# VH-VL binders against Radical S-adenosyl methionine domain-containing protein 1, mitochondrial (RSAD1), part 17

Target 1, 237 residues: Radical S-adenosyl methionine domain-containing protein 1, mitochondrial (RSAD1), of Bos taurus (Bovine) (a5d7b1r34to270)
Amino acid sequence: APGSQRAALYVHWPYCEKRCSYCNFNKYIPRGVDEAALRRCLVIEAQTLLRLSGVRRVESVFFGGGTPSLASPHTVAAVLEAVAQAAHLPADSEVTLEANPTSASGSRLAAFGAAGVNRLSIGLQSLDDTELQLLGRTHSARDALQTLAEAQRLFPGRVSVDLMLGLPAQQVGPWLRQLQGLLRCCDDHVSLYQLSLERGTTLFTQVQQGALPAPDPELAAEMYQEGRAVLREAGFR
Short names: E, the ipSAE of ESMFold2; O, the ipSAE of OpenDDE; V2, 0.75 times the mean of E and O plus 0.25 times the DockQ between their complexes.

## First folded at step 12 (VH-VL; framework fv_fezakinumab)

Design q3 (from p3 with heavy chain Y101T T106R; at its last look DockQ between E and O 0.42; V2 from the best seeds 0.00; counts 0 for: pae E 10.3 > 2)
Fold by ESMFold2, look of step 12:
Structure q3 (fold): chain C 237 residues (1-237), chain A 122 residues (1-122), chain B 111 residues (1-111)
Amino acid sequence: as target 1 above (237 residues)
Amino acid sequence: QVQLVQSGAEVKKPGASVKVSCKASGYTFTGYWMHWVRQAPGQGLEWVGWIYPKSGGTYYAQKFQGRVTMTRDTSISTAYMELSRLRSDDTAVYYCARWGTSYGLRNAFDIWGRGTLVTVSS
Amino acid sequence: QAVLTQPPSVSGAPGQRVTISCTGSSSNIGADYNVHWYQQLPGTAPKLLIYGNSNRPSGVPDRFSGSKSGTSASLAITGLQAEDEADYYCQSYDESLSGWVFGGGTQLTVL
């Protein structure tokens, strides 16, 4: 029927700290954000969506988009309160926040927990500093591992990480060792993402102009298959 | 009914340790964070820390770092708080409290144990 | 010292309205963290009275209400009754301490 009674809610935070070299133009870098105004808009949009959709029960909430960990924790709390007032939000609902290592200090992560977040998705992308520079990330591999350790202390058993494959000049063996090293640190979930060269990004232009080698799709497919095998053998999904 | 049943009162000497238990019933023990809060005689409430029963992960207030240990046994739905190197100013009622609400934001202490009086006396 | 400040005591006659303030800072209530209120009757454990600034759990009379504005929160009790005589605590989260914090408590006396 057109009015569903149950839903998973996705909340899009529109701002990033820095535009990544592989990211399209769907994200914005903040320039003097009026967070109180954005908070009010997000609350109104959530309430309106729930009213118009006929949703009576929200089974999960995911804060994603740009860099949701740049949001004030009380923006997250206000949205969750609005959802709980407009629909049933069960006691055991998963509330996930996507975070990056540069904006996700331990005190901010604890504050997100107090606001109602109970699961984190950490955008590591790589544990190799050269690859992080290529991707335009502002954190080091050490920063990423430190943030992961802090997150796991605060959200035990509820931290997932993202790892990217198919980067220029990447090789299967070294990448698999990177993945295996990461699995010794993880307590919930690992997501594998293949790089896609999107038109209009810095990385696409560098490959097109010959500044970087083109990714090898056969190699990327091998990395994905071998990575999935490593995940299965380690008991991950 | 949802309830938290705590162990009985304890009298300890300075320098000793005490371990307080909190048995949960009527709800999914592993689905909610368990906090510990204490109250010295005639004083207000003071947060000590939490444990997440599913994983056993813990987080302690800075004041108690190095002296408190929180554990649990999920097979009997019981949380524990142990405080070591006791001093006279640790004399207090120690409460366990579930962090959660009926609609699931995990943002209030909605269920409390009756408290365990720990007296530290020479 | 006290992160959340409450008056040490308030009083009122039966049938009157009283309010209990809870003043925080930009690192807690001013960062828009929720404020919760607990009632503690003599010799008993605290009981959740108001959660999420203004919501009442089942079984709490509607003469209890809560609000939050700026860096402060308020608990209001209308139609004051003798059984309301208790200690009342506000509670929130503080970013600078990375911890859960309580107000110092307010002793309500019904005259």
Scores: ipSAE 0.006, ipTM 0.564, lowest interface PAE 10.3, mean pLDDT 81
Fold by OpenDDE, look of step 12:
Structure q3 (fold): chain C 237 residues (1-237), chain A 122 residues (1-122), chain B 111 residues (1-111)
Amino acid sequence: as target 1 above (237 residues)
Amino acid sequence: QVQLVQSGAEVKKPGASVKVSCKASGYTFTGYWMHWVRQAPGQGLEWVGWIYPKSGGTYYAQKFQGRVTMTRDTSISTAYMELSRLRSDDTAVYYCARWGTSYGLRNAFDIWGRGTLVTVSS
Amino acid sequence: QAVLTQPPSVSGAPGQRVTISCTGSSSNIGADYNVHWYQQLPGTAPKLLIYGNSNRPSGVPDRFSGSKSGTSASLAITGLQAEDEADYYCQSYDESLSGWVFGGGTQLTVL
């Protein structure tokens, strides 16, 4: 069968600085990571996939996984170059990088731009410090807003933000206010993610032991519905 | 043919502002970063900053932060560089340059405008 | 003054080989950012001569070559011609400055 004429490429970065309390994904905490070796692997993988699939045109590239913003700009650039060598990569292709506020200084974000990134997905998760702590995040709400501001300056209209809902003890009213506050700072896209308690995670254990209340699925549903309404009203998809 | 056409020479007084234009043709304007580089008379090249026309995002060299503004009009494939609070040492030829070639590590300034002389004198 | 260091001038007779060095640091060339070279004829805009350390754009003759090693790069011109008389600039990206950087330029005189 002929290869796909168009494709979206996903590039997985497997490392995080710290495991989130809710995350059950196969991520690694970097200890002596040989980034050069990983870069070589990512390059080879990208080229191999493109060649084997017969893909001739890449419409978008997405750097995701753990914390891709921990990768060097050189690594990102190398992968993009490899993609461009193996297939047609239009100049106006969407190139997105996931970033955590903790690892996304202004200068680093600029460097990713220099590498070819033209869109950012910021994993701020919450604008409440207590919630951030509960989630095991190392950044503060302030950090998140600073990162968002810098990202928007560099990439206006091309910054997506992730916001979680359905946390233990979380209430609809305060969460909606948090969302509304976020919308005043965001002008591209907001992704709403409902917390899922996964066995084996710190958060699961805390809830099981009664240290935290179990999330209320009804409240989560209400948050999602109301949140979507708020987003639509604000002109977001 | 890919080309960048810049506006004509400017003569300004100290403290004034200048806005140089760069019209792109022969390629997808929104798909390439547009850089600005200047060259003082008899001197080397100095990077000023870039704009990504698709989003309007900008990044400036620290030296020019707060004094330079880069914009674009996508409807006419034109980039603009405005430099304010001009001083004598801003006298230079200002070039717009496309950042391209083969993406990633190999990207270079592959297309240049002919330059715009900006003279700042009292 | 320039982040990348070039000799201010080099000269050679027609037919000879000349080299122009570009010395950087661990924050630019040594950080594996590519080096590009530009030729600037008198009274004209710079022209891309070498990109990605050693690649020639279309129209650039093979007597121009680039190389990179460690924190330095080099432009070599063989079979020197009168038309090669120009200023040559190396360029890269610097992480410490978070910006693009140029060498100071080298004036090539053909004797």
Scores: ipSAE 0.079, ipTM 0.683, lowest interface PAE 2.6, mean pLDDT 91
ESMFold2 (binder alone), look of step 12: mean pLDDT 92; pTM 0.944

Design q4 (from m3 with heavy chain Y103W; at its last look DockQ between E and O 0.93; V2 from the best seeds 0.00; counts 0 for: pae E 2.6 > 2)
Fold by ESMFold2, look of step 12:
Structure q4 (fold): chain C 237 residues (1-237), chain A 122 residues (1-122), chain B 111 residues (1-111)
Amino acid sequence: as target 1 above (237 residues)
Amino acid sequence: QVQLVQSGAEVKKPGASVKVSCKASGYTFTGYWMHWVRQAPGQGLEWVGWIYPKSGGTYYAQKFQGRVTMTRDTSISTAYMELSRLRSDDTAVYYCARWGYSWGFTNAFDIWGRGTLVTVSS
Amino acid sequence: QAVLTQPPSVSGAPGQRVTISCTGSSSNIGADYNVHWYQQLPGTAPKLLIYGNSNRPSGVPDRFSGSKSGTSASLAITGLQAEDEADYYCQSYDESLSGWVFGGGTQLTVL
C-alpha cells in the first residue's frame, strides 16, 4: 500500500510577558490580547496546513515560540482538537509545551496536562540570579528549580531543560558547577546553547555601548566542549 | 475488547490502608491517562486523581493529597490506587476510568471499571 | 457541596421531554470548559453519554442531546422511555481546583 504522509507539527505562540534582553524573534508584548481570536487563527492555520499538505498522521506536536506557557490551556486544547480532526493524532503522540518558570505553577502545569500536554521543555537559561537579571528574565534561580521539581512530579522522565553559555562575564568553572547541579535533578534531556547577540536587543546595545564586556567566543567554545564532556560522563549524550 | 478489570471488595478498619488494582486490556495501556473516581453509598461521583502510565506521573485532588498514592506496572498493564489512614467516610466504590475518547477538553472518561467497594468500619 | 449544581431529581411520563440542568461557575463552565454527561444505571458503573457539550458517542440514541451556554449546561431527553430511569451526572474541569468536578447527580424517574 502507498505510504501515509506523516509529520511533526510545530505551533508558534507569538507573545511574551516581557521582552527578554537577548531575544529578537518575538518583539510584541501584548496589551489586552484577545486570546480567543488568536486561538481561532491557530486552529484555522493548523487545519489549513494539514489539509493543503496532505498530511494524514501527526506523530508529535510542539508548542513553542515566545512563551507558550502564557497561553490558556484552552488554546492548547483547541489546537490539539483541530489537529485530531484534520489528521490522525495517535493517543500516544508526544505533545510538548515550552514553559517559562514565571508562568508554570504546578496547578497551571496540571491544566496543560488536562489539555493533552505530556512533555515539558523548561526554559531555565541559568541558575544564577545575576545572569537571569542580565537576560531580562522575571524569575529567580529558586523559582526555576521549584518549577523544575513541580514539572518532574507531573511529567517524570519527560522534562527537558536548557542552559545558556557564553554570557558576558561568565566563567568556565562556575558555569560547569551550574551544569553539575542541574544534572543532579535532570531526568530527560539537557540542551546547551550559546548566547547570540541579536541586533535590536537590550543586551546587544549594552555590549555595544561598553556597559557590559563582549562575550568571548573562544571561552564559549571551551565551555561547550567542557559541558559536553560533563554530559557524556554522566551518560546524557 | 477494551475493558478495565478491578480487584475485589475490601473491608478495612479505620487507620488501615487499601490498595485497589485496575487491569487494562484491549488497548495500549501507556497511551492513555487513567483516572480514579469514587462514589460513597447513596452519594455522587468524586474525582480522586490521575496517573499517566507511560511516565508514572500523578496528580491528586487536594482533598486526597498526602493520603493517596497512584502507581502502575506497565508489564502487566495494571494501575493501582492506595489510600492510607482510612476513615469511615472513605467507604465508597472506587472506579478506574480511561481518559481517552478524544483530545483536549473534548476528551472524556470513555471506559470505566466496574468499581471496587471499600468498606471502612470498626 | 457539589461544585456543579444539578436538580436532585426530575420525572416525566413515557414519550415526554425532560431537561436536566447543570450550573457551574466562572472557574469551570463559565471559563469555557466543556461539559460531559454520564448515565449510571442502578448497581453499575457510569457510562459516557455526552462529551464535549453536545457530541454523542457511538451507540447513544439521538433523543439524548446536550448544550452549554454561559455558566450552565443542559441534558435533554426526548421520547422518554422506561429504560432511561437512572442517575445522570455532569462533569467539567475546574481551573481553581485544578481538577475534574462532577455535579451532585440527578435521579430521573419515569412515571
Scores: ipSAE 0.482, ipTM 0.774, lowest interface PAE 2.6, mean pLDDT 84
Fold by OpenDDE, look of step 12:
Structure q4 (fold): chain C 237 residues (1-237), chain A 122 residues (1-122), chain B 111 residues (1-111)
Amino acid sequence: as target 1 above (237 residues)
Amino acid sequence: QVQLVQSGAEVKKPGASVKVSCKASGYTFTGYWMHWVRQAPGQGLEWVGWIYPKSGGTYYAQKFQGRVTMTRDTSISTAYMELSRLRSDDTAVYYCARWGYSWGFTNAFDIWGRGTLVTVSS
Amino acid sequence: QAVLTQPPSVSGAPGQRVTISCTGSSSNIGADYNVHWYQQLPGTAPKLLIYGNSNRPSGVPDRFSGSKSGTSASLAITGLQAEDEADYYCQSYDESLSGWVFGGGTQLTVL
């Protein structure tokens, strides 16, 4: 019966501070964004979706897309309030927000907690500054670790981290050292994300023109296999 | 019945530490943020900080950072607030309060303990 | 020195209407954060009176009402009763402080 349907809700934030060199998603750089209008749209969309789908219970909410950490805590709160009005949202529901180290100070992360967020997903991507530049990220490895520390202070055991593999000129040894270093300061989940060169992206063009070497699929495969082994050995899923 | 039961009154010397407990019952302890608020004699309410019992995560008002520690024991649904390096101006009734009723900033402090008087005097 | 400003005292006769103001700034009420109200009877812990600007919890009489506009909020009490004599506090969230803030409290006397 539609009235007893359970679901996980995904909320898409369409804006980023800067487009990553590898990202081909339809994201926008905020210029004069009317966040109040966007907030209204997100609220309406969430409620409409829930009502149309017949979902009665929302088990989790995930704020993702561009850089959700750019949203005001008020916007995040408004969406959660709207969800709770349209469906049952248990108090212990998992509410995850994706955060970019560039826009995730301790006080800001705390504000998201105040809004109802109880889990964070940190877009770290790399602990190597050269790789971060290659990916078009604006944060440094130091920034990432600082953000991770703040996130873990606020939400211990509830911080997921993304680490990318299979980058141009990336080697297995150094990458594994990155992963091992990361695991020493992680206590929840690490997601291994293999780079996919997408047509139309800056990184694709750079590789095509020979400015960067093409990623080695064999090395990427080795990184993934060894990485998974390291994660399992360390007690991570 | 949803209720918060706090520990008894405390008398401390300046420089000492105090730890106040707050036992929750009648609801899922780990599902709600627990806040602490204090009130000096004859004064208004002042927010101290919060703890998320599910993870143990905490956030404190800037005024209390470095002096306050909030913890919890989920096995007995109890939250704790410890304040160190006590001063005379820390004399106050300390309340634990559940953050509930809805979601987001529609949530309010819907359940309060009866308060714990902490007196700091030489 | 509370972040939110309330009158220190208000008074009214039984059956009258009284209002308690709560003035904030652009970083709290003006930033569209919700205002909550608490009633504190003498010698007791605060009790939630209004949440989310204008909602009443179960058990709160409809003679209590809340409103918000701009950087200010207001608590209205109609049909004032002797039992309403108490301190009243407004509360909101301040994004500049990244924390919850209270008004200084208003003592309501029923004449």
Scores: ipSAE 0.468, ipTM 0.821, lowest interface PAE 1.2, mean pLDDT 93
ESMFold2 (binder alone), look of step 12: mean pLDDT 92; pTM 0.942

Design q5 (from p2 with heavy chain S55E, light chain A31D; at its last look DockQ between E and O 0.58; V2 from the best seeds 0.00; counts 0 for: pae E 9.3 > 2)
Fold by ESMFold2, look of step 12:
Structure q5 (fold): chain C 237 residues (1-237), chain A 122 residues (1-122), chain B 111 residues (1-111)
Amino acid sequence: as target 1 above (237 residues)
Amino acid sequence: QVQLVQSGAEVKKPGASVKVSCKASGYTFTGYWMHWVRQAPGQGLEWVGWIYPKEGGTYYAQKFQGRVTMTRDTSISTAYMELSRLRSDDTAVYYCARWGYSYGFRNAFDIWGRGTLVTVSS
Amino acid sequence: QAVLTQPPSVSGAPGQRVTISCTGSSSNIGDDYNVHWYQQLPGTAPKLLIYGNSNRPSGVPDRFSGSKSGTSASLAITGLQAEDEADYYCQSYDESLSGWVFGGGTQLTVL
C-alpha cells in the first residue's frame, strides 16, 4: 500500500455470559458454543482482512466485544499466531483482552498471559452492589476487587478499568468515593463512561415505565467533570 | 545466537534458599515469557512457573506457591528463580525455557538453558 | 502419576518405525490445547522436536512426525537410527490444573 502498512487489530468476541440490562450490542448468549469452529472463523477473518488491507505490521491487538475472557486461551493464541503468520507482529506489541470479574479467575488470566495477552481491560462498571445488579452484572463489588488484585499481580502496570456514571439515583459524592477507592487498586488507566439509555434494553424500559428514576444529565456532567479532575490529580488518563 | 545461560551448580542444606539465574542473549528478552522447569534425578519434567520480563508479572504452579519467587533484571536480560525452605526432594536440575517459537507468541518451549543442578543435603 | 500418560519405554531396531503415545483428558488435549514434543539426550537439556501437534522446527529430520486425535497424541519415528536413543516428553496445557503439564517420559532404546 502507500508506504504506511501498519495497523491496530480489533478482534470481536460475539458472546456474553448473560445480556447486560443496558447493552444493545451483543445478542448472543451461548447455549452450546462450537469454539473450534469460531476459532477457525476468527483465524480466517484475521488473515483475510490483513491480506486485503495490505497491512504488513500489526502494532497492537485488542480482544473485545461481548466477553472475550470466556474464550479459550487457545483461541486467543491461535488468532495471535495467525496474525503473526500474515503480518509482522512485534514481540513487544500491546495485546489487550477485555474481561469481566465473573469469567476472569486468576488461573484464566494466567493462561491468557501465556497465550500472548499482556494487558487487561476490566469491565468493572461499579463498586456498588446495587448498581451492579441494576446493570445486570453477575459479579459483586468483592468479586470485582478480587479480580482486579489478581490482574494487577499478573499484569503490573497493564490493567485498565471502566467505571460508569450517570446511573439512576446516583449522586456525585458517593460516586467520587467509588472512584477514589478504585484508584487505590488500579495502576494504569480508568475510563469514565456515561450511561446511555438505549431503546429496547431492560434499563430503558424500567426508566420509561417509572420503575427507576430518569438519569439526571446535569448531575452526570458534574460527575464526569469532577471524576476527570480526580483522575488528573492522581496522574491517570 | 539465541541462548539462555544459567548459573552454576549449587549445594544447599535443608531450610536454606537458592537463587538461580538465566541470562538471555540473541533475542528481545522482554518479548517472551520465561518459564522454569525442573527435573529430579531419574525423573521427568515438572513445570514450576513463569515470569513475563517486560512487566515482571509471575505465575507459579500451586505446588510451589509461597516458596518460589521469580524476578528479572531487564537491563542485563536476566531472569531469576529463588526457591526457599529447601527440602531434600527439591534436589533437581532447574531449567529456564523460553515460551515462543516464531513471532514471540505462544508456541512451545523453543529454547532451553543447559540447567542448574541444585543439590539439597545435610 | 503424570497428567499426560506415556509408555515408560519403547524399543526398535535400526530402520524400523516406532510410535510413542501421549494420552490426556478433556481438560488438556481434549480441550483443543496443542501438544508439543521434546527430545532429551542423556545428560542434556530438552530440545523441541514437534510443536503445535505436528510441526517440525527447522533442523528436525522429517522422519519425526506428530499427530493428535481426540484426547491423545502420537510421535512417530521412521527409519530409526542409533542417535534417536533418548527420552521423549509430550507437553500440553491443562485447564483444570491451570498449568503446563508434561508426560512422564518415554525411554527409546535402539537395538
Scores: ipSAE 0.007, ipTM 0.583, lowest interface PAE 9.3, mean pLDDT 80
Fold by OpenDDE, look of step 12:
Structure q5 (fold): chain C 237 residues (1-237), chain A 122 residues (1-122), chain B 111 residues (1-111)
Amino acid sequence: as target 1 above (237 residues)
Amino acid sequence: QVQLVQSGAEVKKPGASVKVSCKASGYTFTGYWMHWVRQAPGQGLEWVGWIYPKEGGTYYAQKFQGRVTMTRDTSISTAYMELSRLRSDDTAVYYCARWGYSYGFRNAFDIWGRGTLVTVSS
Amino acid sequence: QAVLTQPPSVSGAPGQRVTISCTGSSSNIGDDYNVHWYQQLPGTAPKLLIYGNSNRPSGVPDRFSGSKSGTSASLAITGLQAEDEADYYCQSYDESLSGWVFGGGTQLTVL
């Protein structure tokens, strides 16, 4: 029946501080962004979507896209308020926010908690500074671990971490050590992402021009298989 | 009926610790943030911190960081606030309060305990 | 000393209209954040009176109303009654402090 549908809502934040070397998505660097206007748009979009779809119950909300942690807490709050006005949003609904270490201080993360966030997805990507630089990330391994520690303190058992594999010149042994190190301080979920070289990206050009070695798909496959085994052994999904 | 039942009054010496309990009933305990607010005699309200009971995540006001610990026992729907290194100016009624009437910054403290008086004196 | 500023006391006769102001800053009031109001009867715990600037919880009479403009909020009580004698607190979130803040409280006396 119309109006009885359950759904998970995805909210897209289109801005990043910096474009990653491997990312080919249409993302923008926030210069002169009218966040108030964007907030209004996100609110309207969420309510319109819920209204048109006939969704009556929102079981989860996910803030993703570029770097949602760049949004002000009040923007996140406004969207959640709008969702709750348009549909039933249970108090124990999962509300996840993607965050990058560079934009996720302890106080900032706490502010998102105040806004209604109860789960974090940390874009860590690597615990190696050279790899992070290769990926065009602006945070260090130290920053990542600090962010993770703060996130774990605020939302224990509700912090997921993204780790990439199959980078140029990356080796199985060192990568597994990264993963094992990560598992010592992560208690929820780890997502493994294999690097895909996309045409038009900085990383693609660097490999094409010979500035970087091409990723080894067999090593990547080995990383994935061994990584999954390590995760399973550690009790991770 | 939704209610928060707090532990009884406490009298402590300076330097000691106090642990106040708050038992929730009438709603899903793990589904709502629990806040703590205190009020010194004849004074206003002061926010202390919050805990998310489902996993036990916490955040404290800067003033109390390093001195306050919030915990919970989900099996009995009870939240705890422990304050250490007590001083005379910690004398106050301590309230637990549910954060859950709405969402976002529209959310407010909709259910309050009756408060627990903690007296710190030599 | 409170982050939000309230008058220490207000008074009115039964049936009159009284207002309680709450003045903050852009870090705790304004377009980004909401103001809530609590009533505290003598010897009791605070009770939620207004949430989200102007919304009344169930059971709160419509003679209580809240408003917000700029960096200030106001609680209005019409048809003042003897049982309204209490302390009233405004509350918001402060981004600079990364925490919830209260006004200093206003004692309402019904003459």
Scores: ipSAE 0.595, ipTM 0.854, lowest interface PAE 0.9, mean pLDDT 93
ESMFold2 (binder alone), look of step 12: mean pLDDT 91; pTM 0.937

